# Designs tried in a protein design chat: VH-VL binders against Protein disulfide-isomerase A5 (PDIA5). Part 4

Target 1, 129 residues: Protein disulfide-isomerase A5 (PDIA5), of Homo sapiens (Human) (q14554r378to506)
Amino acid sequence: WMQNPEAPPPPEPTWEEQQTSVLHLVGDNFRETLKKKKHTLVMFYAPWCPHCKKVIPHFTATADAFKDDRKIACAAVDCVKDKNQDLCQQEAVKGYPTFHYYHYGKFAEKYDSDRTELGFTNYIRALRE

## First folded at step 5 (VH-VL)

Design s24 (from g09 with heavy chain Y106W; framework fv_cilgavimab)
Fold by ESMFold2-Fast, scan of step 5:
Structure s24 (fold): chain C 129 residues (1-129), chain A 121 residues (1-121), chain B 112 residues (1-112)
Amino acid sequence: as target 1 above (129 residues)
Amino acid sequence: EVQLVESGGGLVKPGGSLRLSCAASGFTFSDAWMSWVRQAPGKGLEWVGRIKSETDGGTTDYAAPVKGRFTISRDDSKNTLYLQMNSLKTEDTAVYYCTTDTYEIWGFDYWGQGTLVTVSS
Amino acid sequence: DIVMTQSPDSLAVSLGERATINCKSSQSVLYSSNNKNYLAWYQQKPGQPPKLLMYWASTRESGVPDRFSGSGSGAEFTLTISSLQAEDVAIYYCQQYYSTPTFGGGTKVEIK
């Protein structure tokens, strides 16, 4: 029954370590991955950002809702990683979270509506039909 | 792997006609925008025309020098792109490349090996 | 409509040295709504089709070595090869896709 009161809690899995339908992209594979999907909604984020943490469950649920649609993806880019800083600058990411819609890898518009599963899902469904 | 294989090139006299084919594999052809780009011997690249996917309307666009003479079509059941060339001129002599445009920005990311069309008397 | 002009027509560079190719458009290819330059670069080796190297003026296509870099904005663009390798001997073309696509005349890069 050993308990160490000063031991930190076990580390929480990162978003990338969770088994979800979100495509976690880095600078090296961003362009090639987006070109393969007709519609991609991308969340640019920082793991420490409180607003990002609140949105992550909603965005994840949205990705899971579209997991069986071959033409749709929900993707995420961690802008704090060194290898992603050039990508986030190129995509004009000023703050976190930032949401962009890409059509076959081409930037089409910034998503500025509700940061909820319902908001994201309605947006994506409107793109399909 | 993405492959594009052109065929149908050859020697034709001015005023004649030729049909080029491009056999595509390694990607979902029906979802892709396709273009033809040509290159005259010893010269630079010139865009000829484009056809969008059926999902995006299946519409065609042509460069001014070929408009009214060339027709682009596709057969998604055969994964094949076509270029019908009519009223050929000596200035149409070129290697014709079949290309994909997955960015849909007239940026050509995959190319075939090309097929030579020679228009001479 | 938009005319693309490249300079120089040909360039001889020693292995390991820097190669610089310039491209000028007759009008700006910067789209103000998304702040992107609609400019691509291609590499064509003898007997081969062109290969896309760069798009949005400075974004490398997947698999393109980092010795290739693009810069510029508006109507003046540069492709730089920081350390020329033997495999880089080719003709390089710029292309705008702001309107109906047009290509530059090409720049032949050869080993000195």
Scores: ipSAE 0.000, ipTM 0.512, lowest interface PAE 17.2, mean pLDDT 86

Design s26 (from g09 with heavy chain G107A; framework fv_cilgavimab)
Fold by ESMFold2-Fast, scan of step 5:
Structure s26 (fold): chain C 129 residues (1-129), chain A 121 residues (1-121), chain B 112 residues (1-112)
Amino acid sequence: as target 1 above (129 residues)
Amino acid sequence: EVQLVESGGGLVKPGGSLRLSCAASGFTFSDAWMSWVRQAPGKGLEWVGRIKSETDGGTTDYAAPVKGRFTISRDDSKNTLYLQMNSLKTEDTAVYYCTTDTYEIYAFDYWGQGTLVTVSS
Amino acid sequence: DIVMTQSPDSLAVSLGERATINCKSSQSVLYSSNNKNYLAWYQQKPGQPPKLLMYWASTRESGVPDRFSGSGSGAEFTLTISSLQAEDVAIYYCQQYYSTPTFGGGTKVEIK
C-alpha cells in the first residue's frame, strides 16, 4: 500500500494565510460572528485531510462569489487547533469536512450535497431571500 | 445523523454464497471510501476489504483470507454498499460491519450495527 | 502484513485510576516524509460496534473526552485513560493504516 502515506508538499501558505473571502473562525469569535450574518455556510476541517484539501478551492471560490452580499458568509473552522476542539465537539463534528448551515448564528441543517463550487453556490442562492 | 444498516446475514453451509448489503444515509455516500470489517464471536476485529469513491479511482482491496472469494461493490445511486461472499468457510463466521472512511486514511469513523453470518453444516 | 500486538489482554482498574494500554507494530508505521504515525484506536462496548477514539496516534476524534490520550511513534504506541469512568469499560483495539489495515487483538478494560 504505497498510496496510503502522503508525501509532504513543498511549503505553501495555509488556507488561513491565503487572501480569500472565507471567514476563518475560532471558538472565541464563532458565535458572535455568525449572529451578524443572515446565512453562513461553515466548513469544519482538518488541514491534513485529503478530502478537505480537494474541497478548499471550491469552497474558497464560493466565498469569493458571495463576497459582496452582506447577508451571506462562507466560514471555516480548523478543528485540529486546540482552541477550536471544544467548538467542534459542541457542533457535533464527527468527520472532515463537515458543512453546517447557520441562520443568524443558529444551526439550521447539515449540508450534505456536492462538494463543488456549483453545489455550494446553488445551495446558498436557494437560501437568499 | 449518519446511519449504516447492514442486512443479508444468516446461516449458510460451507461452500455456499451470501450477499450482504449496507444502506447508508446522512452523508455524501458517493464521496466516501467504504469498508467491511468482521468480528468472529468472542474474537477481535479483522478488516475484510474496501472500495474507494469513484473520484478516487473506484478500486477495491481485500485482506488475504478473502481475496478471490469476496467481492465488494457499491451503487451510489442507491447509497448502498455490497459484499458478495462466495466459497464460504467455517472461519468466515462473524458479525460483518459496514464502515466509512471519510478521511482517506483507512481509519473508520462510522460503523453500522453489524449483521451475523454463520457458516456451519 | 503488519502484525499488531496489544498488551495486556485484560486490565482491571479502579474507578478514577489510570489505565494504560500498549500496542506494538511488527514494523514502523511512521511515514518519514510527512512525520505521521498511521495508527488509530477504537473502543467497543458489549453489543455495540467499535467507535473511533484516536487517529494519527494522538489526535482525538471529535466528541472523545480529554481523559483519553494517545502517545508513541514508529512501532510502539500507548492509549492512556487518565481517570477511568464506569462508561469506559470496553475492549480497546489499535489499528494500523500504513499498509493493509490490521488490528491488535484487543485489551479488555474492567473495573477492579
Scores: ipSAE 0.000, ipTM 0.505, lowest interface PAE 20.4, mean pLDDT 86

Design s27 (from g09 with heavy chain G107Y; framework fv_cilgavimab)
Fold by ESMFold2-Fast, scan of step 5:
Structure s27 (fold): chain C 129 residues (1-129), chain A 121 residues (1-121), chain B 112 residues (1-112)
Amino acid sequence: as target 1 above (129 residues)
Amino acid sequence: EVQLVESGGGLVKPGGSLRLSCAASGFTFSDAWMSWVRQAPGKGLEWVGRIKSETDGGTTDYAAPVKGRFTISRDDSKNTLYLQMNSLKTEDTAVYYCTTDTYEIYYFDYWGQGTLVTVSS
Amino acid sequence: DIVMTQSPDSLAVSLGERATINCKSSQSVLYSSNNKNYLAWYQQKPGQPPKLLMYWASTRESGVPDRFSGSGSGAEFTLTISSLQAEDVAIYYCQQYYSTPTFGGGTKVEIK
């Protein structure tokens, strides 16, 4: 928080640096983490992508809404990071953002509905239907 | 790796009782819905019953031929599923499989090797 | 309540040739609200437990070769093996999960 008037302003915190309920995953822990959760909705993104930037607050609000449900996770993968490049290729990510639903680590389907908190929460609530 | 290992099968007389166990590993057992499916020698598959996770109410459902005679239970602390079989009949002779019901809609994605129960005089 | 009928009971197919297995349900297993067919297919090799091949009538389970395909809707379904391999010798079962789960009687696939 201390400012120096002669220094440039600090950069904005990254999504990963924000204190949210979104589970930020990397190639090394992706498979292991997904197997531990009954339902995981994963957002594959690039930090520079305008469409991703617009969705981030909606996806974050969704994750926060389900934070106390131990069976549900909202996870994100930064596909620009070198260590995540292989993972994003393996998961057939063709553009950003891309949303996949996994059931106990098993890929079930691509989410292509509304990229809003309401859209995401309705989808997650209907997973048992 | 998901593993399901059944045990407790054997030879029993009609009217007798037997308890089967299924030891589960490689997944979060406490969140999983589990089923028993049986197969009489040389015959097809028959669903026996299921148990929901404790979080989803821990309720059980049974096929009509076994309702009132069989009881499914679970011990999440031991990652173990049970089938208590009472008042056994010769038509209960079968290999009994422990299965996961991962989507909670009665298709079975993982199966154990099975344990043989023979009911005869 | 829903009766599953498979045909034929057995078939012999030459290696590399197409095998076709039919499954009929006594009532529709298509759920109008989600437009999904509540039908699965299993493969059981001698001395082994059943293995899930297909769900939602046409969705292959992970690791299942693309020579296996499912088709059909409502009350009539087909499992096709486009080019039979030696390892495909097995009994194949359809199963509905629209209501209390029931299985077909099985179709034994053998090499001719």
Scores: ipSAE 0.000, ipTM 0.508, lowest interface PAE 20.2, mean pLDDT 87

Design s29 (from g09 with light chain T59E; framework fv_cilgavimab)
Fold by ESMFold2-Fast, scan of step 5:
Structure s29 (fold): chain C 129 residues (1-129), chain A 121 residues (1-121), chain B 112 residues (1-112)
Amino acid sequence: as target 1 above (129 residues)
Amino acid sequence: EVQLVESGGGLVKPGGSLRLSCAASGFTFSDAWMSWVRQAPGKGLEWVGRIKSETDGGTTDYAAPVKGRFTISRDDSKNTLYLQMNSLKTEDTAVYYCTTDTYEIYGFDYWGQGTLVTVSS
Amino acid sequence: DIVMTQSPDSLAVSLGERATINCKSSQSVLYSSNNKNYLAWYQQKPGQPPKLLMYWASERESGVPDRFSGSGSGAEFTLTISSLQAEDVAIYYCQQYYSTPTFGGGTKVEIK
């Protein structure tokens, strides 16, 4: 047979497919996972969103910074996945990206400061403990 | 109270395979990060690899000398940690320790007695 | 990998005297964002598994006597035994957990 000369290059790996310290959560493990962590900063996102794409490297760097502190997690939820739609609605996610801080699984506040590694790390470092 | 019991060590020829088990009790195994650390006879400690808790994604990390040859897994329903060792080399001869990294401590806070693996012709 | 270097390789100290063990990392293990040093110390006695002594460079593990203290920041660390006792004869290891864990070569502490 003839080889197909127009085969596209393989697609870029998704955020979930990258080997990072970001904890990728889904609807069925979200609440159970968060209640076991003292501090979790969660990024609710859509893979197609340009604003989300710009933040992903900063959020990933933040997660990697805290990867060995087991009290702290940086987690992400893909709100476009069918199985996550109920979760994102229940968590009152109205736009992307949205950042929520959870204390032992309990919603504490929305993070609305700088969407940079510096902003995220200063926020987490300032948490009481 | 806390106990880690390794088993499965023995004599294997180069190129062979061996599976180690670590039975855990006295703590919430499912919340702990688990590691394997080895020590060649008369030598220092060398970290082999770890597996995170399910809460932290259940991911594994390996030291460069064993990456691609060793696989760490866990069965939280049985409170058991495993180390599958393939393509064994003479340099893998060591006492293998099962260790915990519990939520509060951030270090290898509990260790088993160890199990000896000898790779020789 | 981060390389951990301990000095000295062995140390002979009289009972009741101070023992000092040094540990250097090839790069900083202080993470500025959380201001923590990702450094632990272990004690290993003959025929026994290692025992955790210190974590976060200076935090003493529960049950460890207060004659053991850790100090330092960034890339240079020290474990001090203020008044050596007979039961302290052991090999001591530093370990970083800033990246994939690596151990120092160990320091053997003996009585003169």
Scores: ipSAE 0.005, ipTM 0.605, lowest interface PAE 10.7, mean pLDDT 88

Design s30 (from g09 with light chain S62E; framework fv_cilgavimab)
Fold by ESMFold2-Fast, scan of step 5:
Structure s30 (fold): chain C 129 residues (1-129), chain A 121 residues (1-121), chain B 112 residues (1-112)
Amino acid sequence: as target 1 above (129 residues)
Amino acid sequence: EVQLVESGGGLVKPGGSLRLSCAASGFTFSDAWMSWVRQAPGKGLEWVGRIKSETDGGTTDYAAPVKGRFTISRDDSKNTLYLQMNSLKTEDTAVYYCTTDTYEIYGFDYWGQGTLVTVSS
Amino acid sequence: DIVMTQSPDSLAVSLGERATINCKSSQSVLYSSNNKNYLAWYQQKPGQPPKLLMYWASTREEGVPDRFSGSGSGAEFTLTISSLQAEDVAIYYCQQYYSTPTFGGGTKVEIK
């Protein structure tokens, strides 16, 4: 019966709590933010999704690669949050992760290529041309 | 707790057909890209093909040796991946593995136990 | 397609000694913009499916012992087992994921 309870490790910081170049958007600021950027690649995600967790480091690295480019943004929307449910429904998000490219706030296409820093950066570089 | 269980392997004559199944559990199958990888007896690993999630377009890609003969499909309502193999050749004899397709990120993370397909007279 | 070549085909090493496996790609798998090599290593024991050991050429998968290390860049890579243990007897494969996935021919590691 003598037990030595282990202290749980502190919870890992959420993606939003990490200091990165990713723009974390919510329903209230999504439209206005996207209109101000020529090119935005948006990742719609759920924190519980295993594939989302795998992609997050790659998407973050991509955002950091373009942090000094005023025309480009990499943004993320947590579709599990109550305040984002309407947004994710309006954007026809059916699964996670889902990637959409927006041109001055207008939906242009889904990104369906490689979910790696290499794939994302090549895609965004092509948009600048 | 992720599990992938293949079934449907067996002995088939050259020119015949077989359908393999892979039952998935322990993760959100509908979000996952899935691949088939094969291994001939005593030989190395060979990627066969993949299918993307329906949300990513549900598209398929195949290795050159199987293109036009093999078809990958999925049934998200049953959490099951399929490999339809037609016009089988002796060279198709192998253990076929179902795997989650994360090679573009970290490599193939999860693998099933495999199912043996033998193509001989 | 990128062709992967492994050497040697087989390797016999005494318990506690170093095992070294080489992998060469027909073209570079290094993405210069992020300085990452799109190369993975797998371990396969008899009657078992392959197990991911290493990705990005040198990053160990969770739960993989620190006696396993990867090195190299561009087109030439090495997997090293610093002190071979009985449970390390297996066939080891390299794989590139810079383009359509391709595997090396495998290296069988066994005890002398």
Scores: ipSAE 0.000, ipTM 0.516, lowest interface PAE 16.5, mean pLDDT 86

Design s31 (from g09 with light chain W56Y; framework fv_cilgavimab)
Fold by ESMFold2-Fast, scan of step 5:
Structure s31 (fold): chain C 129 residues (1-129), chain A 121 residues (1-121), chain B 112 residues (1-112)
Amino acid sequence: as target 1 above (129 residues)
Amino acid sequence: EVQLVESGGGLVKPGGSLRLSCAASGFTFSDAWMSWVRQAPGKGLEWVGRIKSETDGGTTDYAAPVKGRFTISRDDSKNTLYLQMNSLKTEDTAVYYCTTDTYEIYGFDYWGQGTLVTVSS
Amino acid sequence: DIVMTQSPDSLAVSLGERATINCKSSQSVLYSSNNKNYLAWYQQKPGQPPKLLMYYASTRESGVPDRFSGSGSGAEFTLTISSLQAEDVAIYYCQQYYSTPTFGGGTKVEIK
C-alpha cells in the first residue's frame, strides 16, 4: 500500500529523462540531426501507448549497443507533444510505435520486423555492412 | 494442461487451397507467439512461419518457400491459430505442427500432434 | 538463412553408454548484448511431435532428465546423453532462433 494517501505517487521518469543513448528529437531539430548521421532508425511513439512501453527497453538497448558508432543513431519522437504534431503528420505516422529508417536524413523505408533488441540490431548491422 | 489441437488437413490437388486451424488451451493464448512447423514424410523439421502477439506488434514472418502463398492469422477471442495455404505444391506435403514460440526461451516449448496435408494428383 | 549441420546422421550406442551429437551453424548464434546462444535441441520419437529438450544451448527444459546436457558457444554445439536409456531412442534436432528459425538435419540415436 501507498504510505501517504494524500500525496500523489512520484512521477515516473520520462524516456527523455532517462540517461540513454537514444537521441530524443523534436520538430525543430529533426531534419538537421538526421542529416549528420549516415543511418538513423527513428521510433515515433506516444507515452500513453502500452505497445510503445514494451518496445522502449529493446530500442534503448539497441541505441546503447551502437553508441560508439559515429555513423549510426537510434532516435525517438514523442508525437503527443504539441511541437511534434506537424512532424509526425508530415512523416505519415498513423499509429504507435512506428519505425522509419533514414539515410543521411532521407526517408528510405519503414521498419516492420521484430520489435526486439535482436531484431533492431540485426537490421542495423545489415545496413552498416 | 497446455494443449494444441490441429485440424483441417487432408488430400488436395496441386494448385489447390487448405486452411488449417490450431485450437489452444491451458495458457494465455493472447500473450503467446505462435508458429507453424512442418515435416515431410521421413524428413526433418522445417519452420513455416510465425505470428506475434498483438502487444508485440502482431506481425507475421514466413520461410522463403511459402512466402506469398501461405498466410498466418489468429483469433484471440477463440484461442485459435490459422494457416491459410494457397497455390499448394507437391513439395508442401507434410505433417503440419502448431507450436508456441516463447520469446523468453527462444524455442518451441509446446507442440500439437500435427495434421497431415497431402498434395497429390 | 543460417544453415545448421548435424553430425553424425545416425548413432548406435549401447545402453548405459554416452551418446554425443554435434551441431554447427554457418554463422555465430551468440547474441553479444546478453551473451546468450540462441540454440535449442529437440527430441522426436516415432509417431510423436518434437519435444523441446534444451534452450540457450545449455538450459534444460523443465522435466528433462539431467543425463541430457548441452554445451558449446558461437557456432559449434554439442548435445550429450551421459547414460543412454531405452526411452532415449529418437531423432534429435538442433535449431537456431538467432534469425529466421532453421533446423539441423537430425541425428538418429539407436541402441546397439
Scores: ipSAE 0.000, ipTM 0.506, lowest interface PAE 18.9, mean pLDDT 86

Design s32 (from g09 with light chain K36R; framework fv_cilgavimab)
Fold by ESMFold2-Fast, scan of step 5:
Structure s32 (fold): chain C 129 residues (1-129), chain A 121 residues (1-121), chain B 112 residues (1-112)
Amino acid sequence: as target 1 above (129 residues)
Amino acid sequence: EVQLVESGGGLVKPGGSLRLSCAASGFTFSDAWMSWVRQAPGKGLEWVGRIKSETDGGTTDYAAPVKGRFTISRDDSKNTLYLQMNSLKTEDTAVYYCTTDTYEIYGFDYWGQGTLVTVSS
Amino acid sequence: DIVMTQSPDSLAVSLGERATINCKSSQSVLYSSNNRNYLAWYQQKPGQPPKLLMYWASTRESGVPDRFSGSGSGAEFTLTISSLQAEDVAIYYCQQYYSTPTFGGGTKVEIK
């Protein structure tokens, strides 16, 4: 054993630990939270997924761009967490990342366009009304 | 989960008035746009009018045949939608359905069982 | 107002065969900003309220069987039932929600 081991560096913050406008949801609060927002784009992800890691900065930037619009939310669900597995099964999540659009909590469609800030922003702005 | 229950239908004479109610449950009524859709016996569907959520301005819109005669209102504290029908005509005879109105996505996604209004002498 | 025209008024299809219903709008119901057709399909069985089957012309409502499919864009739309089953006997309505909502006249589907 080391006599004077160096303290390990602090672990890099998880997406949930970062101070952003993304709403990190769990099974217990998913339905109630979505009902309060007219438009919610939800990213279902796994922290280890390389494709998810590439999208996170874009999705975060999108959430931050709409932070002052009370009717719009960008939310994320970590499907690897035990407490979220039932939710991700109920929402028919088959891979990561998966993006769903909800209107006042009701599932409307999958988002399958560009996984960039521009793509997400154009999608949200093109919602009628 | 979502349930809509209409009431208040009945027989009225031409020129009479009637008020329909729709009791809503299973969703956040205050956030929902609501519509009335009617169906004359043996005929197709006809949109009557809508009311937006308070958050979206609480405004009403009506189909041309009923404009000026019918008024839609809502009581969010009671989760209830209303249709006040005045100056009723025989052509207003129909089953009246209460519907959730998700105009951006689904159109009319949930429907009640309907209530029959008969306008006859 | 946008006028919706359905054809045929009625059709009889053998069990397991394909049923096709057409719907025309008097003007395009395609919203250019999001490339979505604001067109829905409803199923109404005797004594029941209409039930939403399809929205945005081709997106099935949750719980609607895969045998139901919607197609078309702009002003011409089709609802197809690939293999008609006994429970599919009903009147089907198209509806635009691009502007003030209007419905087609309905198509009655019966088993031959």
Scores: ipSAE 0.027, ipTM 0.707, lowest interface PAE 7.6, mean pLDDT 90

Design s33 (from g09 with light chain N34Y; framework fv_cilgavimab)
Fold by ESMFold2-Fast, scan of step 5:
Structure s33 (fold): chain C 129 residues (1-129), chain A 121 residues (1-121), chain B 112 residues (1-112)
Amino acid sequence: as target 1 above (129 residues)
Amino acid sequence: EVQLVESGGGLVKPGGSLRLSCAASGFTFSDAWMSWVRQAPGKGLEWVGRIKSETDGGTTDYAAPVKGRFTISRDDSKNTLYLQMNSLKTEDTAVYYCTTDTYEIYGFDYWGQGTLVTVSS
Amino acid sequence: DIVMTQSPDSLAVSLGERATINCKSSQSVLYSSYNKNYLAWYQQKPGQPPKLLMYWASTRESGVPDRFSGSGSGAEFTLTISSLQAEDVAIYYCQQYYSTPTFGGGTKVEIK
């Protein structure tokens, strides 16, 4: 009667692998995508960052709340990916997470308020047409 | 100018499968969100599901009665929308409409003529 | 999901008379930051697909006659046909797009 150790749990799906309304962007499609959206809040992150991990469910809930609004997008950029390093440098990302608001692809401001679903939704709801 | 032409409807037995197509012309299909809306004989309208443009993530959403059984896809190179229907039930009997949701209009601005799907023995 | 309720189920109106259709949502469909109601109205004639009449609750789609008007905000809306024409005989549906799309049950407008 041999007892095997319990198998480790399956790895958690990456944020990109989760079926959510967050737009996961890379350097190749970042500018094209943002130009076609009136309002985009972008989270620049690193998957290993503890502060990023705490925010991800809040940001995801915000994206899902606005999934039916064509004018609004919540997007994320993984700054650890080799192909995104130039993008994150061009966007002046100096730490993780960093949040930028873009209006039709033009950088408008850095978001520095509460990193909660309530904070993000209040910010987006305050954007005037 | 804008045209949506559905095809693929017909008679199918319960538990069967059917694939509907919608050929689009007269607008930039790749920028449009596309939906399927159905109408059972003598009844009202029921949204089935949608697929977003690639720019908006290309994601799909489904109404609860069809989730897990129906799949929406698109081929932007052919300006064609698809609805794959599996595990069909008698309550899926309806005229299925292809419809657009173009940018800045929150509603379905163009509709096809519809294609009838009848699920019976 | 947001539930849409229309009243009446059917309405018989003489030619030239005013027809009013009501639509109620189970929760507000007003996107307050944009001051826009995510509410549309459709007309469906026998044997034809639905046709968009109105979006943003009160904005007429191109080509829709001015006798059609939409009003209301938040959770209560009306579609008014100021002077019914023979060609207006149809079933009318309201629809919200604030969340996953849902339709009202429809109101059949007939000539008296």
Scores: ipSAE 0.000, ipTM 0.602, lowest interface PAE 12.0, mean pLDDT 88

Design s34 (from g09 with heavy chain R50Y; framework fv_cilgavimab)
Fold by ESMFold2-Fast, scan of step 5:
Structure s34 (fold): chain C 129 residues (1-129), chain A 121 residues (1-121), chain B 112 residues (1-112)
Amino acid sequence: as target 1 above (129 residues)
Amino acid sequence: EVQLVESGGGLVKPGGSLRLSCAASGFTFSDAWMSWVRQAPGKGLEWVGYIKSETDGGTTDYAAPVKGRFTISRDDSKNTLYLQMNSLKTEDTAVYYCTTDTYEIYGFDYWGQGTLVTVSS
Amino acid sequence: DIVMTQSPDSLAVSLGERATINCKSSQSVLYSSNNKNYLAWYQQKPGQPPKLLMYWASTRESGVPDRFSGSGSGAEFTLTISSLQAEDVAIYYCQQYYSTPTFGGGTKVEIK
């Protein structure tokens, strides 16, 4: 008898591996990327964090809603990566998820409202007005 | 319809000064990033500099050959962009185009007809 | 700054035939964070200002005919006109916006 087991299912793709409108940034490109966008809402996260996992679909949907607006970006930084630790410390990230709004790369304020697509979308639309 | 109309070009001697104007219409000028791009006779395009909208900080940046000699400014009440050119050199001879940068990427989606600046003795 | 080199300097193509213009950058203009090529193409007809044709290497500007297409990534790019029309006689320029903007030297497209 020849064994022919089914291959195990492939691992779930990481957020960075998914084709979305979210701009995934690292320490080396963070500041240069943000300077090119009038409004950027940045989510600082850890892949293992349950609260982060719940927010990711909402944040992704928000990024997709603004994909055609050249002045707006939704970006994410994985603070668990070794190369991002200095960036996350410099940006005063004390927990996950943390949301910061940047105006042409300059920190303007921390976003502390609802972590839903509606909350993020209303916040960004208010910045446009 | 977006329209950009340059003016102020002419003949000037080396070391002289000249101010170009660009009258804008058909869009919200105060929200737009504006740039100057030049083209020497029979040659290619060369970016000169840009100015962001007032709401975006009103900051300017310049190409190395003109930095310190040229100044870009804007008057949003008149929908007008300016290029003040000082210490002009023969190599500044070119058609100067006023452009919009609605993508905010140093990409130039609308252009005026241009104004000729000739620097000669 | 990044140096842009176009080839050929001039190109003669029969009406209805394909025209191909090449553009090389001295370094990559691909931004790894967003996987976008910071490259644009412009068309300049005699006596007219340049007109934006293409941005992000392959995205057509509104109103640009579908016979124009852009391809390539990193440091080597191509603008293709699939079926040359009389109104396409012009000089074509590539431009990088990865850093301080620089343009290629231009390619003159003429009817053979």
Scores: ipSAE 0.000, ipTM 0.528, lowest interface PAE 15.5, mean pLDDT 87

